# VHH binders against q330m9: the designs that were tried, part 13

Target 1, 357 residues: q330m9
Amino acid sequence: AEQEPKELLEMSTDTERLLEENDLRPLWEVEKDFGNQFGGFEADIWKWEDIQASIDAIERDVPIADLPPGFQRRVAVPVNTGYRNAISNTIYVGVQTVSPGETAPAHRHGANALRFTIDGSEDMKTVVAGEEFPMRDNDLITTPQWEWHDHVNDGDETAAWLDVLDLPLVLDSLNARNTFENHELDRQPVTKSQGYWESQYGRARPFEDTKEDGIPGPFEGNCAATPPYRFSWKDTLQTLRQRAENDDPDPHDGYSLSYVNPATGQPPLFPTMSFRAQLLQEETDPHFHNAVDAYFVIEGEGATHVGDDVLEWSERDIFVIPPDEIHHHDPDGEAILLGMTDRPVFEAFNFYAEAEP

## First folded at step 4 (VHH)

Design e17 (framework vhh_vobarilizumab_d1)
Fold by ESMFold2-Fast, scan of step 4:
Structure e17 (fold): chain B 357 residues (1-357), chain A 124 residues (1-124)
Amino acid sequence: as target 1 above (357 residues)
Amino acid sequence: EVQLVESGGGLVQPGGSLRLSCAASGFTFSSYAMAWYRQAPGKGRELVAGISSGGSTSYADSVKGRFTISRDNAKNTLYLQMNSLRPEDTAVYYCAKTFTWKSGSTTTYKFDYWGQGTLVTVSS
């Protein structure tokens, strides 16, 4: 039997007045408000045709010079019904564009970020901690917390990519302050040769970076900190193909690879978020978990069933599955998804749990 | 909201039979494992029988061979056919929505149940 004892409790007017006058609330009133601050989150999908139309409109209508310093970036942000600042209350996904000849000025922030390239080129660069990283289609580049980064389009085509950040968690949930800084220069000095950061996280690595003088090092205060790094799509796809040829698929994720933190070799790319590339060839098994899953469709088409809803997706669509909703994927032929999740936060605090119906 | 309504209980003689039904609403019935639990006077609740979303069944040793659990996904209904009833089967029977909860390498079976259950009394 379902019983709500607190709905039946009546206090005297004097007790209610004393509590209110002293900014006190009884536990049974406060308990029912926990977990309801942001409303609910819905399963939802943003179709690429609508995203493309929107970013084209922003490019026409928004002069970059009108944006504040540090925020001089054109980004269209998918926003959820229950939290109107991002796709979820922990993960921010945005589609950023930079036109030919433009620079998104150098800044840094406490939020962790990565860039997943949609339309790039050799002449489109993300500059991170002194190194130019060319943005090639489907490459994943990290711009970790407190690393200087800027974006420079020296090419002749508009570039587009996903920004993925733990911004809602850092700024809204944790209410962290003093987490943003603009660089003195729009373009940071290039002080590292191309390939430098990747070379530092091989089987042999420098330990002296923990004592680097004059500039922030990747090991400053934490040798496990996520470095600036580029994950090549060519290498990732080759490894996914080998997985599909040689291994059994995960019942929920298909054939998958985790983008691991190069400093630790462990699945959480950031303390707050993990990422995987998933190759789907067959319908997956249903499950649910308390972590959020957001997806970008790298290749193919299909559907994801979320509770009683069906999200029909195709290449470049973005979609999200809220916590505790039963879901499974049904690809139409072969499909490849980028999965993004706040699971590491739950694991760090021993909250993560998943269930199968 | 989620509702499970049990029916079919009653008074029967030892050796008799009863069929319990559970009408489910407010959730996607076909996606969940379902179970029957019971609570006898003076005892804790115990699992009687379970059925997965795929139709695999499990039974407590005390009822194996006598009870049969089944489901009709088109009708959102769970059944428990009870044969060769014994006085020790006297209990309130509860329909439950269940799921397996995995955290790391640990697997725990969880359940939700709703309503007052249905009383089964086996006596002469």
Scores: ipSAE 0.014, ipTM 0.439, lowest interface PAE 7.1, mean pLDDT 85

Design e18 (framework vhh_vobarilizumab_d1)
Fold by ESMFold2-Fast, scan of step 4:
Structure e18 (fold): chain B 357 residues (1-357), chain A 125 residues (1-125)
Amino acid sequence: as target 1 above (357 residues)
Amino acid sequence: EVQLVESGGGLVQPGGSLRLSCAASGSIFSIYAMAWYRQAPGKGRELVAGISRGGSTSYADSVKGRFTISRDNAKNTLYLQMNSLRPEDTAVYYCAATWKYKSSTGETVTKFDYWGQGTLVTVSS
């Protein structure tokens, strides 16, 4: 037997009331609501001049000490038209600022996070798991799930950076509450020498060798967990340049490097999100995929074509490409993008799909 | 999204010919690889013939030389010309459409995501 199209099927008013009174919905109404919980999802761009004006206004109007406990951070958050809590329904991007002399108090949470420095200095520190990390322009520092972190500006200028977190996935999709804790001190004790975490994941690495009555090794437990770590921009840029000099570009991503989990040596950086530095010199080929791509423009200017939309970007702009939209990049000269994606979630469940038109 | 509607089935004598058509609507037809499948009474569904976006064709050994698959992108239509029909060709014939994708392992996968309702072909005297 044939079924009529769902959208054209009508029920009597009595039948509608009967189902409603019993908290029942017919399958064809429920199916049309799957994937539409957030009211849709759009390609969009946030221009740096608008972001900067907004963070300047927050800095002027909001003393960090006056914010409620747990919320003592100044952050301007790009929000999508279809999802009002973040840039996408899986990835959160925020621009955080800390003024000279201020501290963003220590806390930890179940969400994974990283900091990509926009305006930093040697005197601007992110403190993670007992180590002070200076925030240098374009360095990427991880503050992984459940690691204590705080931010201290001992410099002379307001610092700014990107926060990138899997907050929408953790808090909205999974509804995982009670995944946040404030430290009893505004600043955690510093218990590690500068460079400690970075040094643990070089060519020579600690190996757990625990005897029954012996001393535990440095990796007591699962070594697959993402550690606190700083990816130097100097090193990342040098490696990107070597890729451009020695290899052919990917048709969609240009010359790229994945920020790998130092504990495994493999992407993704987090189980929920992967990150790439992408150097573009020429127009890329169109493709589409079911994973979200979000971008921060590290250097240069250009455009990204998303379906019928054209997103014109320049340095420090943030933009997003929704699932299943055909897209390609067209740099004006040379450009470098930080690409951020929820692809690892799709790959874990064999949902990931990518195609060319 | 593609909707597929088969036509051209019917009763034909052994040795006769039929041409099946599959009309596509809803999406751009030319982006899809297309195929004909059949299911005989009491048997599983089997691939009869396939045609790629670029026009490359493949056939099951049982129909090779007798059946011809073709497509007309201007008319959004897939065809199966069936010659020298045999009683063993009696089946419901289904039109299918897909696009290729790379799986999470990097393997290229061809999946037929869109199916027609089928059209019955009976070869009998």
Scores: ipSAE 0.000, ipTM 0.119, lowest interface PAE 21.4, mean pLDDT 82

Design e19 (framework vhh_vobarilizumab_d1)
Fold by ESMFold2-Fast, scan of step 4:
Structure e19 (fold): chain B 357 residues (1-357), chain A 125 residues (1-125)
Amino acid sequence: as target 1 above (357 residues)
Amino acid sequence: EVQLVESGGGLVQPGGSLRLSCAASGSTFSSYAMAWYRQAPGKGRELVAGISSGGSTSYADSVKGRFTISRDNAKNTLYLQMNSLRPEDTAVYYCARTYRYTTSTGKTYTSFDYWGQGTLVTVSS
């Protein structure tokens, strides 16, 4: 019938127009658009030689003192196809350098942050909450939420370290735009002896202390916020090797230690991110999960298989595994990785899921 | 990234047969569970048939005994053999890669990644 086909086409067109005019979309169309994993998150690797060359180029071209307050930091940032401002849409990783005599000025922010030292010295300091923390190779130093921190190189050699922050989650996902403050001084006053903060988080420790600016400390207001703290690599490596000698490896992670929040004694280190030192001695079993895994290669060489792609890594390389990609690690001999993941966000909201092929 | 491309749809008379194919690329096809879904006008997406990486199959009651799902891992291809077709089998047929997840609470669920573009099957005289 001539009228019936025209009526059906007209009803379909009228339905589309009605939805469009009212800013409505049918469920089957919006379901296609959900999920960043369909939108271009990719496995990727940043080779240390390329990172080093990029940092050297920034040092030649950019007078750091000419950058605006808050941006006076020399950092090369790995950026992913699915999120061009960081390694993932939740985790920011950057390689920061400070040349002899330079200061990265004091600031504070709501984002959680840590520093993992690549090339340090006793005269290179991260200053946190009034204490100078010497940056020793492979030590992990926390710069907690809203604590003043600056970086000062009083030595004669350039220092390098890994910055890890939940910056994309804080600024883009949560849109918390006003969570940053510059200090009036480039170098904050040093008010604590070296080793002070580490000493406060032993088995006997203070409770009910507040920050000097009125921001609650980790034991105030029922908050167990991450404190300023240094995880010594010497101690971490010793414990990791004891694990390897006494325990069975995880089939996916090898022998691992979690960097715990010193205030609670529990993982995760931050509400939004957890960190592991992982010792690999054999090929791991394939699995996948909806959390992102990012890695820094502390020692050794090997490969990580991600779907049909192979990421060949060596010492100081950075790589990332996107959500829901089948992966396993294949070390060439013994290797140690720093694993970084947004898994705590998924667990807090009961979203975390993992699968084996 | 996995790309799935369906083919083999068309017009067929009731009682006829069609064989659908799904070609997979950019993945380790043999390691994944695969499924066929369909969506008829005015209905939601319906699971038609599933096949595990080990070859175990499952079927919707509406197609059991008439449809057969199979895979050729050497060719990275999934098949759906459709026999004794009925007008109610008219739909767009989709190929999907499937996963069985275990949550932190021990719950399990099936998720679907990398849907194909679909192939139209029309069963009418």
Scores: ipSAE 0.012, ipTM 0.443, lowest interface PAE 8.1, mean pLDDT 84

Design e20 (framework vhh_vobarilizumab_d1)
Fold by ESMFold2-Fast, scan of step 4:
Structure e20 (fold): chain B 357 residues (1-357), chain A 123 residues (1-123)
Amino acid sequence: as target 1 above (357 residues)
Amino acid sequence: EVQLVESGGGLVQPGGSLRLSCAASGSTFSSYAMAWYRQAPGKGRELVAGISSGGSTSYADSVKGRFTISRDNAKNTLYLQMNSLRPEDTAVYYCATKYTYRTGSTSTYTSYWGQGTLVTVSS
């Protein structure tokens, strides 16, 4: 007679009851359950028409100005089957709109954030650490941890952008409490001229020497805090096109640029998340990795193949690739994607793994 | 999203043969590297045989020349043909998805596991 393996490890009912009464589980049950707390992530796509319809419904039905302090923001949030509060258990992506005359009040939080502008103008501002940053189409603006920020539309057109935060990692995985504070004023005082933060992190920039004499000392690792900063789309697009004209593409990412931390000059943009702009002209090679990749379609159309699933995307769509699923991109002509990943968390703990089939 | 179900275990005499099957459901079977692991009572788990999505095979020294791993992508099934079985082959055999990652040096990752099937080699 053959016995199933599970039956070899079964305890008596009395033993099971004793463990249950004392909040104890045997190792083989706990080990079997490791890695399944947020399991069930699937490849998914949120079409821009559905996002827009959802935001329009929020605007119609919810007077956001009447919400409590900290919640007065019109945001539609893609949520994954495996984690119902965000696109993944580490990365939050939301589409926020601000109508003419609206203000998203000043606050700060422990979560790192960025704003990727979809529809902006010179009169739509993200105010960060005393500087007004005009929100221009496809510019990326950082609102780093614990920096005061507010959003003010003094223009005549509704603005839209992506909020991208490490919120699930900070609040759920790390359970970091007391990581939120409202400002005394809805609009913070403007204390810096426009271009100030960008000017402090250029090629010639202030450097504080920790040694009394001589050459500046090395930084303790590449983990300097990310500053408030604007990455110009004009410059990013020009550089992507120059790469496409002069070099070979990466087999998986096409022609790409990483958004670097201006304080270090190196990726990742945040310790918890990295971001890249990818220009695709041809079908990419398949690979898989244990980090999550989320994407926003900046320009163009195409498909991403994820196992047996085909995600057909066009401009402004958001999609996600789960861990360990084989995938590749197939653009229809030229396309540009914003790639967003929790890869830095895996790399920091020496867990990151990537392979080709 | 991959569920693995092993079958084909049983009692066999030394020198005998046994064929294990692993039926996969859920995500695309053909895209995964697959492996067979075994664990004798009170001992650690060991890799027995692996097969890549491209069909390349690898074997533990203790089973090389005796065991053959194969896959049928049309049937979503992984196989382990075990020949010339020895008492030391007695173990619970597990089917698993396996990844070989390129991170500096080659590393191996196993993501999905079956429930296992018992193989007993005794007289």
Scores: ipSAE 0.000, ipTM 0.239, lowest interface PAE 12.3, mean pLDDT 83

Design e21 (framework vhh_vobarilizumab_d1)
Fold by ESMFold2-Fast, scan of step 4:
Structure e21 (fold): chain B 357 residues (1-357), chain A 122 residues (1-122)
Amino acid sequence: as target 1 above (357 residues)
Amino acid sequence: EVQLVESGGGLVQPGGSLRLSCAASGRTFSSYAMAWYRQAPGKGRELVAGISSGGSTSYADSVKGRFTISRDNAKNTLYLQMNSLRPEDTAVYYCATTYKIKGSTYTSFDYWGQGTLVTVSS
């Protein structure tokens, strides 16, 4: 019997029975399923006007007390059509808001997290590992894995920021267990002066960094662990401006700065995710790679070409480029993007690939 | 992301000819390098022919002078014209996307199609 081009390989009834009885599948059936367990990711964009309307509706309609214990946080989460729980299968981006007088209760988790402030104030604080960090517009604050964190709005205006976490990688891809803990108090004790964590990671650095005393296992750290830290936007913008005045741009990223792990002075900021501030003045060259790129528009407007699609973006928009799609950026004048990528995961396992069309 | 569907396989006598087609769906077909692979029963997959986005072609030594790879960007279709077929050409033929790793001489490959069977026998 000959096989038709569209027919699957047929086995004898005895062979099929033997495989089924022993929980075995033949390679030609399994191979078809590799890479197809999750839907493909699409290039997509979330416009700030739609995000703002959605968070305003959540603030109006959702009492904080009605949210589950430990998750009393108002967050609007961009979800990709290919992966319903986040912007991609490795990176979670959320827009969190806290109204005046509200507290997002203290918790910690195995996922790494960062806060990029959209609308902040001196009286809006993220509290991390015993220190109050005021949330200033466009500052980036780390809440690393297993560090206690809470958010308190003692101001008179609603605050908004980006949460960026490796949550889908930790929970879905790796299926990690026992990765979450609520604090006994809604707000952790403040045990550090403001500026303490920033002061520890200059040119002279602590030799040993212990994550937390009394927790057995993986939480006992060393000097390479990512600390709680604030990256000032004033300093980042000044450095970007100086690069634009003195250097040639990278063909794909424009003028860029990587947010480094303060303990090592080197990227990536987390083992699982790296972050860049990118200043664009000219159209970039096309390329593609197997890592995912997600973006938040800090300043300006423009477009990103992804295959045959054009994503037209302006300030505060969020967009994503899926793996292996040819892309380039075309700013309308000067623009600044926060780039977020799972590239470090690929590099750690020698999987990273980048190519030109 | 490119999705690929192969067609045109079948039974042919030695010395005969077949033309395989690979219909690409998805974005920017014209910007991707493409390749044909084959796999005979009990053997690994082997590269048969490749074509760059610019139209430059490459062939395995076993098929040089007999097979021709081509593309029609307007139709988003890749072709493999197979002439002077031999029993050793019997295999499932797969259409794949290829790319060159930046700064490397190596080319990476991804398999996107289900394949089309070619049988060369009397």
Scores: ipSAE 0.000, ipTM 0.179, lowest interface PAE 17.1, mean pLDDT 82

Design e22 (framework vhh_vobarilizumab_d1)
Fold by ESMFold2-Fast, scan of step 4:
Structure e22 (fold): chain B 357 residues (1-357), chain A 121 residues (1-121)
Amino acid sequence: as target 1 above (357 residues)
Amino acid sequence: EVQLVESGGGLVQPGGSLRLSCAASGSTFSRYAMAWYRQAPGKGRELVAGISSGGSTSYADSVKGRFTISRDNAKNTLYLQMNSLRPEDTAVYYCAAKYTYRGSTVTYDYWGQGTLVTVSS
């Protein structure tokens, strides 16, 4: 039998021992491990029927009150090949549910988070920084870094929503383990009227006149803080429709709106993640980039081609495109996607790259 | 990283000959084991011939005695001399470079874009 030829680079046993004794490794062994720590990411899709079945099973079988303080939440988490803690090594997506009469207790953390409502009501609230935000279908509510947040279902129906956080980046890549705090109360005091945070970030915006230098504390960031904010789906959809009526689509993203940081009016929504509502009416052009793209299907059905793979999606499906894979979208009629990306991290350090094949 | 560019493919009649070349750049060519692979329409990629950094050669049974692999380290070039070509030799031919570190089970593979060889009358 013929075998594939090999080339072997050898070091003496004495040289290997010398390096080992001094906690040294040669460059050719170290470079072998760079880029391979998490394995490979795969294009993948989580179908809503499977997600729904899984969260129903959690609701039936898991006594949520027995979970540790701060983690008393029913969440089904899409996990990727090569990184079994989230959809990618930078972005965490989870589907959370809260049953009638339940509370997900108040906590805060260094990770940025948002809630994209799947099944909500006026009586289902996310409480953030003293304000009750009713969770209406397809509204996006920010629970940004170090803001207290809890979830309270005072309604008669089980609520479901998408949690999106930069947890893998914060906890695994940066190993920032002291970035979590539980509130003394399960429900934080409500100190703001509904609509307060939205009203503060119109065309005239709050500004801090003084900034203190020094060693950052656990609750002080070095980036502009993203405020608590609700992006109304009714308003977002109307704006998407007007864009489709009046503008040309982006070749890769269709008609899109960025969810901006309300304090600055500029993307990205968080220093680590940006988000877009994307309305697709026609097949998009192929491209690839080193940033991850994850998607939640708000409306419609279609397919996304990723290399040699075809991801067939419909309403409420979650899917992911790994770095450097050529991809394009092919909607079946009209579709609307929530696009989620770690692109801001790449841009902040000047190593974002994209190309067309 | 090493970059590989194949050339020399084309149309030839049965019984004819072709010489493929693979130009390497970007790294120390002489340290790599080199190989030629091919992919025929509707088939997977198969090894055709290999040559070690020291010059030892190996061949697939289907090409043994007809094909010769060689290398010129001074020119950073790999060659495949193909004689007595047959219609079943029709394929895209790929150049590959392999490097295995001591103590590692991982081989680093670099591939060219391929060059088409068509054998027909």
Scores: ipSAE 0.000, ipTM 0.090, lowest interface PAE 25.3, mean pLDDT 83

Design e23 (framework vhh_vobarilizumab_d1)
Fold by ESMFold2-Fast, scan of step 4:
Structure e23 (fold): chain B 357 residues (1-357), chain A 120 residues (1-120)
Amino acid sequence: as target 1 above (357 residues)
Amino acid sequence: EVQLVESGGGLVQPGGSLRLSCAASGRTFSSYAMAWYRQAPGKGRELVAGISSGGSTSYADSVKGRFTISRDNAKNTLYLQMNSLRPEDTAVYYCARTYKYGGTYSFDYWGQGTLVTVSS
């Protein structure tokens, strides 16, 4: 007689104890656990009205000055049901606000980060590696790994921006330790003129050889590291519109530009994450892939179909598409999305796969 | 980068004493709360003693009156003086940089640990 698979593979209690006492498991039990650590998150959407209401509630209930050093930041973090610390198991997204006169104290960490400005001004600064970067609407500013950064609002209006970090990958998946440090000062010293970092990574750029007396210096070998850098929305939008006027759209992404690492000239902005500005004018074709796609709606409205779910989005909404779900976008008129993906991790290990239904 | 390195563990007889040290690298040691945790074989990690940036101390009931936590901010070093040691104090002791949020101590950096064995 045919038994259920579990009965055919059952061991004696003595054998089970012997394996357990020696920290051994049979292969058929181990195989059941592969791929289940971070599984179970779904397509989801966070509406801007709900994000804003939540941030307002945090501001009323929590004096951020009373939070521990390094945590004195007002951030609403989208969290997925299958992974309670972030929007996905690799990418963290948060909406941060800084009211007039507030400072988010200087810190640094092993995680890579960027800031995509939602509501900014010339008097709202992200200070990175000695330079004050004014936060202008829709500019993207990098705060790369181990660079000191703080946020200072010297203006009259509350500022808001999107934080994007590889925190879940660095801290949970890779279990990296010793990856965070608070500065001794709330505001770091400003040692660079505004525009300095952008000027150093243009078409002509310095090549620093820190060899002294013919011996390699302590800074040799970091030529591929992502620098502090500002991507102007004015320039990005102009280039994106020129692309739309001259080229055919990608069937899945519409008209897109990748935010390039200025040090390498290559599309992955960070080794762990890549970012695209995507202009959509027509319904895209369905596809699916094993990388996660997360989106922030820069302009417009529309819907994204994910399996049996329909995510209806409008300006400033955040949404996520989990691995291996068939999806396509259907803009209502013209829309612009900021696309965020962990695809570089998959490509680095030769895992990346995509298909059309 | 913050690095924590414990030292001072070893074998000691019941009633004996040991002093553990934790050397911290990186800036901001003086602005952080620090703690000692321990993990006995087959058990989870438990908080042994904590010290705030201002020098206020807290102790687990099992070690209160026997252990003393202290810090030297000029040397970026944390200490645990352990007196009147008992067999149940046998564990790997970990230095941790901690924060208090929601009334509970949590941690963001750990050292490698140092083994303390109390037996006769």
Scores: ipSAE 0.000, ipTM 0.114, lowest interface PAE 22.8, mean pLDDT 82

Design e24 (framework vhh_vobarilizumab_d1)
Fold by ESMFold2-Fast, scan of step 4:
Structure e24 (fold): chain B 357 residues (1-357), chain A 126 residues (1-126)
Amino acid sequence: as target 1 above (357 residues)
Amino acid sequence: EVQLVESGGGLVQPGGSLRLSCAASGSTFSSYAMAWYRQAPGKGRELVAGISSGGSTSYADSVKGRFTISRDNAKNTLYLQMNSLRPEDTAVYYCARTYTYKSSSGVTPFYEFDYWGQGTLVTVSS
């Protein structure tokens, strides 16, 4: 049988010691570890009530202002059984809160990031590359690699949002060492009027790289670099509704919109991650792929079937589907999901594969 | 937790017929593509026939017109009807759950496997 376990070879104690003292391992040991390095990913779900309770506990117990520079942020991070640092080995998702009068100090890093607002207001700001972006419910704001960003709550209510980063890929898989810098000031100077970055990426736009003050990296001098940008939920929802009225749904994703890189007009939003708003009205067809899918429930309730597992979700829940697991969605009425995937990494290397049962 | 169990193999004379069965456990049988593979003595494993969840079939050139793959989703069972058997059909036959890859750069779809049965021996001799 082809599924028989690999036979264990009996080596003498002297041979084992010789290999170990010379930092050598036989092929059959390292081959067994490839593909299992991160402990085997599992489908999982994090319920909003548990996330909120955890953040409330952090707020009561931990004075985050006393943490070292770069760590002064209140974030609850979903972690997978197979990878204790994030929801998957490529995608990091965190739920961050900022209380009235609180500031998350300015920093920048090699990881790409975005903020998807859960509870925001006009007085809650993400400041990116010199522009204040008000954080409005369900808006998506990019804080791309090496762009300065800070978060300031000048309002009267606690704000909450999703942080989504390619942090595990940058720090663990690629082992990038010089990937972080704190700003001299807790709040960066505001040097751009509101709407500036959005205005630069319309149909009429400059044909220039926006990374003039960035740290050298793969995108220095590159007009395809993802800019700081805000995707309005009001506009996104209106477009999703128009698609539902005029188009047929995708069998797996329902009615969807990609958050495209404004500089290229194409997905992916980042070289490492792509994002979609997905409106579901009916049960989807099963499929599977070698990319990871993570989801945030924007609106509604339902279930996602992953192999023999059923993930029952409702508004603000976060869940993940591991590679190569057959899955489909079954909304209870209408639901809207934010889909997040590392698919662009696979596509960049011509590795992406999708299959239907 | 997909379990595949093949049956129906045996000794048969050249020109004879056999029907192989593959019983699958699990609620997802109807949602999966399935295939039959074989491995002859001293040779590598080869795809014999495949069937999609929708019923589309494919066959190796060596068996076209002689073998028929079919499925019964109500019984969670895959079949291979083998007619006009030849000595070169002698092999261990394996049932596998499979799928057709759609690659971003792929030209021709192919069958992949992720679950295998234990196999059933077919011997064609006089």
Scores: ipSAE 0.000, ipTM 0.301, lowest interface PAE 13.2, mean pLDDT 83

